# VHH binders against Protein AAR2 homolog, part 32

Target 1, 357 residues: Protein AAR2 homolog, of Caenorhabditis elegans (q09305)
Amino acid sequence: MGGALPPEIVDYMYRNGAFLLFLGFPQASEFGIDYKSWKTGEKFMGLKMIPPGVHFVYCSIKSAPRIGFFHNFKAGEILVKKWNTESETFEDEEVPTDQISEKKRQLKNMDSSLAPYPYENYRSWYGLTDFITADTVERIHPILGRITSQAELVSLETEFMENAEKEHKDSHFRNRVDRENPVRTRFTDQHGLPIMKIREGYEIRFQDIPPLTVSQNRVGIEYSDRLYRLLRALGGDWKQLLAEMQIAFVCFLQGQVFEGFEQWKRIIHLMSCCPNSLGSEKELFMSFIRVLFFQLKECPTDFFVDIVSRDNFLTTTLSMLFANVRDSAHAGDDLKKKTAQFKQYLTNQFKWDFNCD
Key: E = the ipSAE of ESMFold2; O = the ipSAE of OpenDDE; V2 = 0.75 times the mean of E and O plus 0.25 times the DockQ between their complexes.

## First folded at step 12 (VHH; framework vhh_7yz9_2)

Design s6 (from r4 with N53W; at its last look DockQ between E and O 0.01; V2 from the best seeds 0.00; counts 0 for: pae O 8.3 > 2, off the site)
Fold by OpenDDE, look of step 12:
Structure s6 (fold): chain B 357 residues (1-357), chain A 121 residues (1-121)
Amino acid sequence: as target 1 above (357 residues)
Amino acid sequence: QWQLVESGGGLVQAGGSLRLSCTASGFTFSSYHMGWYRQTAGNEREWVAFISWSGSTYYADSVEGRFTISRDNAKNTVYLQMNSLKPEDTAVYYCAAGDSWFYDESEMDYWGQGTPVTVSS
C-alpha cells in the first residue's frame, strides 16, 4: 500500500475505487487529498481510484484559505462537488441512484481529466487515520460548511440579533447589526472589541476538553477523573478519543486549522497527566503512544519544526508523560518499555531534553 | 518478559494445509499488529501476512487467496491458515509483533523463534 499501484491492480481499483468529481474547479489552484496536494491543470475534473474509507479532501484558490472536508468513500461511489466561483467554495451535487450507471459511463470519457489517487501516500495516510471511523467523522465534522483554515466568525451581537429576528418575525427589529456595521456593541470584550465566535453549525465538533494548567512543576497532577469523563462522553470507547486526536492532527496538518492543533494539544496534555489511569487504561495508553509516535515520525520535517517552534508544549507535556509512566506503580512493563523507547527516539532524533525538575 | 511462541509447523504434502499459531505474552497483545514472515536458508526474510490491531488483513501476492491470517485477542494468539501449500512455501515461519503501522521487518518489535514448514512435492 506504500507505493504506486501495481499494474495488475489498476483495473480493479478503477472499477471498484471511488470517484470524486470536482466540477468547475479553477486551474492553477491547490487541490489535495490526504497526504498529497498539487496544482490543478486546465482539464482537472477530480479524482479516480479512491480507496474506500475516510479521506480528507482540501483545496485553496489563490490566496484564499484552505477549505476541505472529510468523507467516508464507499467502493464505487461517485461523489460530485461543484465549485462556486462567487462564494469560493464547493457545493454538493447529488447523483440519483438511477443515474449512477450513466454517470459511470461518462466517467470513461472524463478519464484523462481525472487524477489518480496518490497511492504512494496511502500507507502513510492510513497509518495516520487508522482509528478514524465513519462515526467519528459524523460526530466531529461541522454540520454546516466545511473544514476551513479560516473560521467563519460571527459577533455575539450579530447572533443575538439574528436570533431575535427569528423569534420576533413581526417585530420592528429592523436594525441588522453585523460585523461590518456594528451599530450597538452589547457584547464587547475588555478592550471594547466585539466578542466573536464561530458561527453555529460551522464549528468542528471536538469534545470539550477544558484547558489544563501549564506549569513546569506538575508533580502530583492527576487528571484521571477528567479522562474518564471524556471517555464516558465518547460512549466508553477509548478508540474514539484517539480517532479524535487523529482528526485533530489532520485538521491541523492538512487543513491548516488552528483549532485542530489546539485540540491535539489538549488531548496530549490530558493523556500525559493521568498517572492513575496507566494501569486501568493500558490499551489506550499503548495506542496513544503509537499514534503520537506515528504522527511525529510521519510529519514533514519542516512542519514538525513549526510545531515545536510554536510552543514548548510538546516537550513539557511529554516530559510529564515520561515521568508519570516511569514512576507509576500501575503502568505495566510493556508500557514502560514502549514509553522509554519513545522517549529515547525523540531524544535521539530531536535532541530534546525531557528531564522534569 | 515478552515472548512469542510459534507452533503448528511440520511436513505436509503439496496441496495440503497447515495452521500455524503464535501465542504472545508479556505485552498488550490487542494493541499490537501481528505479522507472519518466512525465511529460507540463504535468503532474506520475507513478509507473508499482516493483521492490524483492528483486524485488517494484508497478504503478500505469493500467498494471497491461499493463506488467511487471524487473531484471537482473548487468547493472545495469531493464526496463519495455510491452504493449497506449494513446495515454494517451504520455509521457517516467524511470528512478529509491532505497534507501527508499517509491517516492514524493521518495524516489528518482537519476534518468535520460528516454526519450520516443509512442503513436499
Scores: ipSAE 0.014, ipTM 0.256, lowest interface PAE 8.3, mean pLDDT 86
Fold by ESMFold2, look of step 12:
Structure s6 (fold): chain B 357 residues (1-357), chain A 121 residues (1-121)
Amino acid sequence: as target 1 above (357 residues)
Amino acid sequence: QWQLVESGGGLVQAGGSLRLSCTASGFTFSSYHMGWYRQTAGNEREWVAFISWSGSTYYADSVEGRFTISRDNAKNTVYLQMNSLKPEDTAVYYCAAGDSWFYDESEMDYWGQGTPVTVSS
C-alpha cells in the first residue's frame, strides 16, 4: 500500500494527487486500479493520491466479469463515479468548476474513507503505459459502456429494425414494403442462431489493420505498405500505434477482454513482417521491442503459459521478426543489437526456440 | 497490546454443529470489521465469513446457508455458528480484525492464533 514511499513524496502526492470517488459501491466486491485489486470493505469510498497520468480502474460484483475504464488524471482532479445497482455499472458525475473548492473540503472530511493509490508498482505501470496519452484514451475508449468481456451485444435483426425506425423518422419517408417479397435480410448464421455484433458505441475502438495489397514484384512476406497506411490513419504518429498496443495489452491483462488480446497479436504480427521499414522506421521498431519486452516481463507466468503460448503465435511471429532484422540490409546496427538481445532474453527466460530460416 | 483469542473448536461428526468465539482486547472492537478464515495443511488461507462494524454479513459460497457470523460489541466478541458440518470444513479457523478499506487477508490488522476444527464422517 502507499506507505512504502518516502514521507516527502507521500506529502507531495497527498497535496497534488488526484481523487476517485466511487460512491455506492457494494461491500465484498472487487475493486482495482492498475496492477492491484481488493475486496471492498464498508469504509471504502474511493482513492486518493492518484499520480497524474493514465490509469485503468476496474471492478466486479461477486463473480461477475470485470468492468473497467481508462482515465487520464490531471493533478488534483476529482473524478466521481456513482454505482448503479440495477444496471450493475457506474455513471459519471461532473464537478462544476465553481464547486471544486467545496468538493475538496468535503473530501478532506471523508479522508479516512479514501484509500491511497498503491505506489509499490507504479514504476512498472508507467513502463506498460508510457505511450498512452489522453488523446489515445479518447480515441480508443468505447463511446458508451465500459471495457468488459461482457460487451453489449445486439442481434443483426434488432439493429436492422432500429435503423429502419430511425431512417423512417428522419426522412418522413414511408417504409417501402412489398407484401409479396418482405425483407429477406438474413439474421441467423448457418446453424440458425442469431447473428450477434457489438452494439454501436460499445466497442473498444481499436484501429483496423489495413488489408493486404497484392504486388506482382513482391517476394516474401512484406507488410510495410499496411504499416504506412496504418500510420497515416493515425495522423503520422507512430507513438499512437504503440499506445494502442499498450492499451490492448492492459485490456487483456487487467480487463480480461479477449478483443485486447486479438488486437495485441495483430499489431505484433504486422510489426514482425515489415522488413523494408526497418531502416526508415528505426525509432518505431526500437520502441516496439522495448514495449513488447515490458509486456512479456509483466505477464503472470500461469496465464502466459496457458494463454499466450498455446498456439505458438509468439514463437512463430517473433521468429519472423528476428530473421527479418538479422537479414536486413536496411536495419542499423543498434536495431540488430537490440533485437538480438531481446531474442536472447526470451530464449533464456521462457526457454523458447526461435528457429529462423 | 492487542489480543484475539479463538475458542470453541474441536471434533464433531458430519452433520453436527460447532460455535466458534473470538474475544478481542486492546483496540476499539466496535470500529473494526471482523472475519473468519480457515486453512488446511499445505493450502492458502480461505475466507469464510465477514461482518462489518454495522452488522452487515457476507459469506463464502461454500458455507452460505450453513454458517452464521454475528458480533456482540458489549462483549468484544465475534461468533461463527457452524451448522451442517461436512468433512471439507475441517481446518484451523482464524479470527481477524481490520480497520482498512478492504477485507483481503493482507489488509487485516490483527489475527488470532487459530482454533482447530475436525469434522469426521
Scores: ipSAE 0.366, ipTM 0.717, lowest interface PAE 2.7, mean pLDDT 83
ESMFold2 (binder alone), look of step 12: mean pLDDT 85; pTM 0.854

Design s7 (from r4 with S56R; at its last look DockQ between E and O 0.66; V2 from the best seeds 0.00; counts 0 for: pae E 2.8 > 2)
Fold by OpenDDE, look of step 12:
Structure s7 (fold): chain B 357 residues (1-357), chain A 121 residues (1-121)
Amino acid sequence: as target 1 above (357 residues)
Amino acid sequence: QWQLVESGGGLVQAGGSLRLSCTASGFTFSSYHMGWYRQTAGNEREWVAFISNSGRTYYADSVEGRFTISRDNAKNTVYLQMNSLKPEDTAVYYCAAGDSWFYDESEMDYWGQGTPVTVSS
């Protein structure tokens, strides 16, 4: 569905599409779904005709960080969110099953306040997220909180204290340095600053992929063992790796989450350094090239330029990939061809040099 | 046929004031949000101010406190009072109308031809 909905299916989508109510969302604020965002007017109350599947909803008020969530919408589903002005976030409002019918009636009355899903962008969204499943979302989505451009950080000291309090609920454990507890446990860095981490439960639950060192960005490096470890961790489903790559990219692109970018890079880097897996994991690599191609193609030009200008990561890692595939005795002709085409595309579009020293 | 006609543009010295008007015809004016946009040569059009169909006003940060948007539904006219004008305000100013849930440029349904504003230093 690469365009506006045909008139003949509008009714169908109205009946079978999902609804997102976003109640109390402030005016003149950014609201987005998937590939498109808007500034909200006074009559905005949510979205209608959302196609079933995984979507990414995000919003920001004024200069506040962007917050969002992934959701697997079901046909006919009514998802209700309430904006909390005090906390500057949204809250879930559950609709009991017995009230769904009534809620649907209400939706009819609210129709003028519901914006239609932007189907002109649906094709692009689908292409960017075609490996993402409900299970992927469940696996990766933060347990608590939201996908946020600004991570909820807590000092290790604070966390430690909070945990201590929890463990000693029965004990008059006062978080106060007293005569009985004269030593305060401090966690500081080399500069004396508190060590900060993402609060437990608020982190995006990406797979742990250790970063590869820059010195390791050489042709001939083999990390297939790490790839297989990762695949095992994903239950042997290579599609989930690409799904994670796609989620990471969306988190970065639409969520403005730096961790998404980092995970995206880690995945690309790892995939680029597995020459011994090019034969055994042919399908993965074929799809990987497709996914990456689509991601780079669909990115706004300016956005991509900014990414590349800030980090030579892509040129370096892709050079390795291209060299590895080219020189591989295990890579099939189809993979070699596809990779060569991809290389040529990037060369033509961005004038990149992929020669490896 | 719908029409938006801007007027009031011209040359003004820095620190001066101008009042732009936009008169609408061919649609139910009172049902539409009205907006002012501006564009300079070689740059993208940027929004300046909005007034909703209910009369709520919104301003770009760059003009907040200096510009005032208002509307007269009886006259099908939206106004932009521009005070404390700066050279940076030099642009062609466009009036737009939309009834969308959103105020984005892409969500505007009707556009005027624009009126030039030049602020000299």
Scores: ipSAE 0.425, ipTM 0.739, lowest interface PAE 0.8, mean pLDDT 88
Fold by ESMFold2, look of step 12:
Structure s7 (fold): chain B 357 residues (1-357), chain A 121 residues (1-121)
Amino acid sequence: as target 1 above (357 residues)
Amino acid sequence: QWQLVESGGGLVQAGGSLRLSCTASGFTFSSYHMGWYRQTAGNEREWVAFISNSGRTYYADSVEGRFTISRDNAKNTVYLQMNSLKPEDTAVYYCAAGDSWFYDESEMDYWGQGTPVTVSS
């Protein structure tokens, strides 16, 4: 990596950067932050000099799926995660306020076991995540679990029984099963297998895209009402829509979670089908083009060919975007120019044809 | 200024043994973890074995049980005892030194020039 940083910047980040203590994590396993991952060595106990802001931390032991989390680091923060060998995941270790001085002393003794944040990757990471805020993370991150393709599943029957037990917490009353009408059959699919869902609190809380409002008078594809309703659900802050697009992409690319890819596609499709919004939402669309450009630029080539370009989603969807911007009477010249530049980039880079009439 | 010098390579028949050594100078050997890597022409360099400054050892699956890494801090030397050699072990072998946060090739600070090993069938 070289690491050509001026000494005063190194000193500043050492004093002001955050720490992640990642205790008890197995050697020869995968640990990563943001764009970079490594195979852990014997002395690895965490990271130091983490720039304040949002980061994605992940790990994998042997052949297990990755487990990750987003965290908004404050300057000088000490975040502690302890690996639990039995459950094969990490748990938070709270640092009581009366033990902060002891933890700082422990941190000084551990300094040689803490690897520095990989600053050569930070500019690219910031560009991938620059709309994400602490509030974005809190809204989307699973309440109980981690970002992972490992499903924490529960049957509908088990969830029902657990809820019934909560409602009878201070009593001995129990519901009896009516043997003539067994309730448990309503918890199975058409094949008699248990219906499974992600346990409450473990889902990634992506925002639902509002359904299409039926209009018998509509001509052509027009999703601007869906966009406006989505923006309203996000508190009127269009930057939060792009923040979710960025989280979804990171969940897919670094977290290896397919639901992130599906949400990423849903957002791109929505944005590509809003011709009536191209004038009034100029800054959103200008920023959307930049976000998508950078995401596609950062995709590894094999990942892009095998996964992202499957079924021609991007070519068909972005063809609609390009046509809508080109043909809009309300889109400004700067949006038309930036969109045309993006189209040319994709044509040159991926040999896509968007100009078939 | 720093130097890692491998020796002990050569030609050996399948089933035979070789002992590679790597002697360090110009840095504090005992504070560094040591590793062996190997490379065939036109291929990426691959990790073979690693030994921490505390003496713990780790091996690639392809060599575990056949190769033994060791170190002698008094002589600033790391060794690779290679037993039951196979033609697939034919490569240029490199020693490397680094800290032990990560075992990835990119995290090693110092590299030797390499010593060729040829295993005939």
Scores: ipSAE 0.263, ipTM 0.600, lowest interface PAE 2.8, mean pLDDT 83
ESMFold2 (binder alone), look of step 12: mean pLDDT 85; pTM 0.861

## First folded at step 13 (VHH; framework vhh_7yz9_2)

Design t1 (from r4 with D109R; at its last look DockQ between E and O 0.01; V2 from the best seeds 0.00; counts 0 for: pae O 11.5 > 2, off the site)
Fold by ESMFold2, look of step 13:
Structure t1 (fold): chain B 357 residues (1-357), chain A 121 residues (1-121)
Amino acid sequence: as target 1 above (357 residues)
Amino acid sequence: QWQLVESGGGLVQAGGSLRLSCTASGFTFSSYHMGWYRQTAGNEREWVAFISNSGSTYYADSVEGRFTISRDNAKNTVYLQMNSLKPEDTAVYYCAAGDSWFYDESEMRYWGQGTPVTVSS
């Protein structure tokens, strides 16, 4: 809920808060940051008093699917996003450090056109994003596009033709086609549909994680070697795995991007199937439980029931986690206690039954 | 291709009023923010007033309460109503258009030729 902020918090946000400006942003659209969205008005130019740290900013132009981005705001930063009507996307404009004081003076004169960051849910937002760093955002965020449910897809035929055109321009050595031995490439799948992929540079750059395998009757599943390989790919930093889990969840929840949901499920499944790692990776697993708890606590009830819980994924997968921790000779008492508390929370809150083994 | 043409400048006595106009062509006027700037000999050009494409107005401290900026998108025209004029307001006044919320002169894309205003004691 909204309410009056304490005066010391208001003063801190005024002095240290960041700005986000939208140049050319269409009127009568939806704009949002973190947990709050608005319908844009004629005088809206951006946000003020943004707390330093990672935020997710999104919009829906008229009634189009959302587009969004993550950004790690530094104290006092001015971030400018310029809307390009032709491409229907944002372009970044950087405010050089030596111009920040002058630009802030101008923004003070334009204060009536800026909306304050909605502080009422900021602490909950921090709990959903606290492992995410600037490096995490830079590594995962699409190079060319933004986070959107409208993935930029191309056919294999189209990509091949574009690459052939590029090679022709670059090489100038392309010779006459050998008509006796033409190269033929298959551009369709087994059902005759065009083979499609995400256009280069537009994908959310999630780490590769093994496909999900769900089996209620399976015992003895062990993915610790996969976990260790993944951690090595992340530079040995287990916090970056949890940061990716947090980005994936926000992409799904606020960005409405299904690939975020798939990555979130892959991470949960992997973490639930590593009984040999429960002793040696204690901090990772303790933190994983906390991250998942906050994600499920913050999920809107309708969204959770209709989408998240529909396929029994969490019930089946977390049953494996709970059994693995319960039965581990090497898991510490604090991990066993935390997982039991988490199991009880889920049983009470969602009426789930984890005792099917 | 594009033009910004100022008019309405001239000589006026201190305490008097003057209304400047600036008519635009060659670009989509309603998409641009508009500003008025002024320059005296030997000095940097200074910002006077700014009006966004949506009609929000902003003023330099030295003119707030005395000057009023307005726009008419149907006529592609921006106005500056200058009241209670002082000798210090003597300058060449320039109209400018930009697509940035910032109003320092480096952010303005199109400039007029200027119209002189002289305020006598």
Scores: ipSAE 0.058, ipTM 0.616, lowest interface PAE 7.2, mean pLDDT 81
Fold by OpenDDE, look of step 13:
Parts: sequence; C-alpha cells; structure tokens
Structure t1 (fold): chain B 357 residues (1-357), chain A 121 residues (1-121)
Amino acid sequence: as target 1 above (357 residues)
Amino acid sequence: QWQLVESGGGLVQAGGSLRLSCTASGFTFSSYHMGWYRQTAGNEREWVAFISNSGSTYYADSVEGRFTISRDNAKNTVYLQMNSLKPEDTAVYYCAAGDSWFYDESEMRYWGQGTPVTVSS
C-alpha cells in the first residue's frame, strides 16, 4: 500500500507518532530512515509521524561513510539528535520529561521542517525487522559510536599500550609511544603486520557463532551442536537468532556495513548445515526460510546482483540447505514443502541452479 | 479499501464442473500472488491452489489434475476451474492474496468472504 495515508490516519500519527529531531544537520546531505533516504534541504530538522517500533536511521555527509543507529521509538516519543560538525557525527540531546509538552508545542511550529515518515515503505520495513526487539537492539548496538561502514580500527599493540598507561597512571612513565606508529609490534599476524581490531565499544555486538567441535564420529557437515550452543547463548530464544539475522541484513543493506553481511552469511551457513535439528527446531527453520525469503525479495535488484556476483556463497549454501531438508528424516512435511517452494522461487526468479550437490 | 469478491459457487453433481472467479480491488493485483483455499464446517481451512504474480501454478495433491488456477491481470481476477468434482470437494472456497511466495494461510494478506460449493452424489 504505497499510497498516502488517509487524512484521518495522518492526524492520528501526527498526534501519536514519534518525532526525530536532528538539529544542525547539514543541507544537501543524505538522511534516511529504514528504506528511504533523501537529500536534506536548508530547513530540514528531522522526521515526524514515526510509527512506534524499531527503526534504522542513517546519514551521510557529502561522500563520507554512512553512519546510523537503531532505535526503538515509543508512541509520542521525541528523540533529539544534534549534529556535530567538528566530529562529523551526531550526539544525543536529552529532553527532560517536564519539557516534553513544551517541545511538542514547538514541533508544531517546526512542522514544515519535518519530513513525514515514509509509510509507503513501512510494510516492507516491518517485514524485514519483525523479529527485532528492543532487547535485540540493546544487545547488538555498539555501546559507543554508531553503526558505520567505516569502523574505527586500533592495533592490538595500541590497545595494549593504552591499557598499560591506564594501569600505570601513577607512574611517571609517559610511554611516548607514537600511538599512530607503534614501534613495538607485539601483536602481528602471520605476515608480520599489526593485528587490527575495532576499538572497544564501537563494535557491533553480534553474537559469536560457536566454533566447530571436532568429533571423529560426525558424518558429513552437521552443525546442530553449534546451533544449540548458539541458541543457549541467546537465552534459549530462537527468535533472537532471527532478529540478529535481520539486524545483520539491515546493517549491510542500509548501513553499508560489511560486518553485517559477514554475520548474515555466517548465520545462513550455520542454519543450512543442521539436518538433525530440522525436526526439533521446526519453528525456527520455518521462520528462517520466511525471513530469508523476505530479505531476498526486498533486496534491490542491483544490490542483489552485486552480492551474488561477488560471492557464490548463497547458491552453494542454500543448495546445502535444500538437500539437507529434502533428505532429512527429521524434517516435517510442512518444512519440506516450504523449502521446496523457496527453492522453486529462487530458481524461477534468479535462475539459480541448486542441483550441484 | 481492498476487496476480494468470490463468485461462481453453487450446486453441482459429482463429475461435474464449476468455475470460480475472484475479483480484486483496492490493491495492485498484478503484484500479488493469488490462492484458493477451502473450508468445511468444523475443519481447518486447507490450501487448494496457488498462482504467483509471474503465473506459476501450484496445486494441492487432492485437486491436482482436476483443478486449474489462472489469472487475468487486466481484469484483476483469478479463476479456479474445477473439473471432475467429487463430494469431497464440497466446501466454502476462499480467494486470497499474498505478497509472499509461500501459500500458507498465514502468509495471505487479503481474504475474500468465500463462495460455497456443494457437490452432490
């Protein structure tokens, strides 16, 4: 339903929807929420009529990397961000509870400077994020910083030195070590290069997928044990796994974050290699197929082509999934049918061949 | 507002034929997959046939070879040609529209009010 909201609904959403104020945001810059982005004008001050729930807001100044954040908006909430031109990022501005009413009054005067939430894309957004909860966002969102395509990297050496300095604050040992060019390479890779990591607090906190345990008794690729360990790590809630899959996909798609893509692939790969779990985790797999279908369906054609062209991961991995489901004695008829439909869809839409295995 | 309106139901003798129609309004018909479902009193609704927005057709095993689903996008209409009808085919038939490739009942977004089909012995 890409159409304009009925007037009565518009009024309702104006009164009950959330607001995002973005103060000092530069003109002629990219601003986006969920599926839609646009260039800002001189009068841009934020968004109005945001439906309650999890949203992804992102921006890019000129040709700078995209930065964004997830937020679980409440009905009537006013979220205020301030753009910092010096740091080229945004900062939170707290609105005291006692000032909310006044702020709402001010919003009326700012109405022409607020863009309406793009409801034409809301249905798609909802479908892409329906497993994501506030808890999911809290768990995965960086503690510091933002969702960014350009992660702040630090060498392990630098980190080590910084920590050492913190521990030795009382000792006059000003380690004059040039943090940008550490002479001491305690932490090097196999090639002798400094090992780099995302600075602590700035990382997207995806759940680590447990490593494969070497069992001599395992026939073939079976990752059910890994899946169960992962689910346990997620508090036994399989929906959180799919939520993470959705967040990862959004980070990749809208955030342009490669790590999102990597996590997305890891999850898909894991899920594709668990034939023994197809019965016991039927609901998970049914929903997994749905989530993945929707992600692929909603992916822009160009984007999808790029993904496929760069990595045959999807076809190979899904081939495994399809084979496992087909041949599994644990998979119910409903899962087999759903999976077969999914396979057929991909075959018809993208002309993928899954018969290689 | 979106609407699906079924027609063509009625009484038919075993071995007979019936053609159901479902006309859609209020949404972009060509972008949606269409399905037929049926329900008998006291039973769960069951999937009968599915036609994708691209024209791919799928059938339940119970109706395969006897029923044909088709669509006319110009008329915003989906059809169900039912041949070789059996008493077991007696049910209320529902038209549904969905934007998912899956034809589970839960995946359908829009539903018609249904048209009754009675097959007499």
Scores: ipSAE 0.000, ipTM 0.236, lowest interface PAE 11.5, mean pLDDT 86
ESMFold2 (binder alone), look of step 13: mean pLDDT 85; pTM 0.867

Design t2 (from s2 with D109R; at its last look DockQ between E and O 0.01; V2 from the best seeds 0.00; counts 0 for: pae E 16.1 > 2, off the site)
Fold by OpenDDE, look of step 13:
Structure t2 (fold): chain B 357 residues (1-357), chain A 121 residues (1-121)
Amino acid sequence: as target 1 above (357 residues)
Amino acid sequence: QWQLVESGGGLVQAGGSLRLSCTASGFTFSSNYMGWYRQTAGNEREWVAFISNSGSTYYADSVEGRFTISRDNAKNTVYLQMNSLKPEDTAVYYCAAGDSWFYDESEMRYWGQGTPVTVSS
């Protein structure tokens, strides 16, 4: 275990680190935190020595879709989850404040059943999530449910009917809407298929990227106005945009959530098409390049090759970024240098061609 | 010094059976979880079977129902009975001992040298 903490630090982290208990978690199942996942043995009951901060915990039973959650752990916190075999998910178990001391005592007895946080991966995790705050997690995390690759879908028709029933609670007309076989006639797509959406409360609450405004006078692709609208929507804090980019990436990479990938791409695309903002939002773009660098660095080479082979999104989009930065009169020398280095890194590492046709 | 020594590998025809043995020394066998892993050339090592110190057994989906892991604490030995062998079972099989939390490869503390198993079609 090359990244073992010194004994003195271990003691400190045992006393000050957070605990995650997973009660009743099934055997031979995948359990993970941040960058690392394991198959569970019979003795597994959770994790110890979790450093304070935002972490992503995830699990998968056999071949079931991965489910997880973000949590901002506090020093000394004991988070308790209980696995529900019937629902095939985990539930929160509240620990009353007056029982915390007792729980801590119990944890000592459970020490052999608690796995230590994998600190060998902590530096990487920090690099991938350093903009994510508790507020970010609260804003983006589903209100209900979990971060899952298989979200519960509901038809707009079903949702409409359910809402109608709620409004007409006083009227004896219990429209026995067969929820299992709803009449899907009201909300259909262009092909006549029912329009489906993630059930309210279960969606990852990514910030919507503002649509393009038709400016007849703009030559080329310039999305600065969209960027500014987005930033305003995020309370004027550009760090929250990068935080969202990081959450989206984690949802994709560790959560195996496709929506995370989509949001990640949208953000990258937007950021790559704002030549007029390169001066005014210099700090954002400098940090954006850093964030993206770490994300790409931590991904297996094969992973990106597959992504690029299937979708030339990254090469095309980044080509735009590189060209925009290079040709922009607003971009400072430091941003140009950083971007050029980044381009060179990607060219060397992945053998990508960024020449814009 | 601790040691894990595998034996029992060899050539077998498809549908045949082999029994692998792994003898441990230099550590407390009865307190460790034991596992079998296998690796083919160019591929990552994969988990095959796991047995706890209490005797609970776990199997990869690919070998479930065909392989049986067992242990004899008195002999410091773990076994893998492999029945209904298939060509895809061809690999070097490794015995491992580790912590009881996880049986992931990275959590194994002790490893054998491996024994080759070849299943011919």
Scores: ipSAE 0.000, ipTM 0.267, lowest interface PAE 10.4, mean pLDDT 86
Fold by ESMFold2, look of step 13:
Structure t2 (fold): chain B 357 residues (1-357), chain A 121 residues (1-121)
Amino acid sequence: as target 1 above (357 residues)
Amino acid sequence: QWQLVESGGGLVQAGGSLRLSCTASGFTFSSNYMGWYRQTAGNEREWVAFISNSGSTYYADSVEGRFTISRDNAKNTVYLQMNSLKPEDTAVYYCAAGDSWFYDESEMRYWGQGTPVTVSS
């Protein structure tokens, strides 16, 4: 399977695959896509033969925190990013539509500088990302920044002055900024330190999990109303909930962003506490178990297992899921069989004990 | 190059028995989960039986109690013992292998060519 591909398949991928040009990126640095990263050589200029669909691209200079982005590649697309050595990040460059055929011709002359997409891991990547769509990426991805653990902080004063400078270029706002300089004391805390916030447009836009209502607590642990409200916020599309779970995990796994781990845990906890939904939401729960299986399969080291099992989160939470499915009069036989298989897998692979009921 | 080869199919009278075998090569058999699937004319392929790498077995309701799946990792072979056969068991039987604990056919990576089984009344 990992051997040389037949020439007709290679030719098809070359004709229908996408390109990423990553221009000016330093040698001896980390560059990666999906599951695979490389230490770059002097002639590296990007990737070729990228299968259409959603991918996560990332890089790191001198062991700095990774920066990355999600992109939905269209067949034959040419995506261009230019590395800026001074800012240590990348910027977009547009390829005009009428220039695409000429640019593809020029790319053949660059072929030795383009690495092929690493198809050996594509099935596993698909299992981690198959619910993610272009709309999912647009909704969640930071508008201005990239997926990174580095916070883009700004003081309230700096943000105020930058906004005032933008308004100052309009004639009727020129002097408001200068008169607002005396407000420095309201931009500081009691000790005179600058008040800091995340710069607008740099946050990852995860969906909020609806709060618990009082009426739901009346009948024990039952979060189905929270699930239904979340689904409504996602346009009624349960696949978007799993897409967010997948993005959150990739942000944690490949992007090294802790907020992704927290959102991932919140979604798992919600799904594990919805016994009244197990009949009506069968496909969601069947797909949830599959998504979670592929995610946990990628936790092969004690480091990730210890983190995701901190304070027994996974064992406690999944014990509730397994008990709820086992005891449900509404869950179908195929869901019960799938959860029993999953429980047995986790017991065998990780030696977790779910017999605490 | 990997391969899964089924054998043991044929014609049998209702109430009879058959034993199917599936021999694997070109991948690590002992780390893979194995399954049997069947397809009747004009219908979708359906799951029949599944065995984990550790030997845990699962069966479709329609065959539970009549069929037994087993494996021999030393011979890279999975078996399906089919007893008390009914005309409804007539199908092409496929062997499959995958790295997933789930028995949905979308989770299977390797497939055999199939072996026909005909059960006459």
Scores: ipSAE 0.000, ipTM 0.264, lowest interface PAE 16.1, mean pLDDT 80
ESMFold2 (binder alone), look of step 13: mean pLDDT 82; pTM 0.838

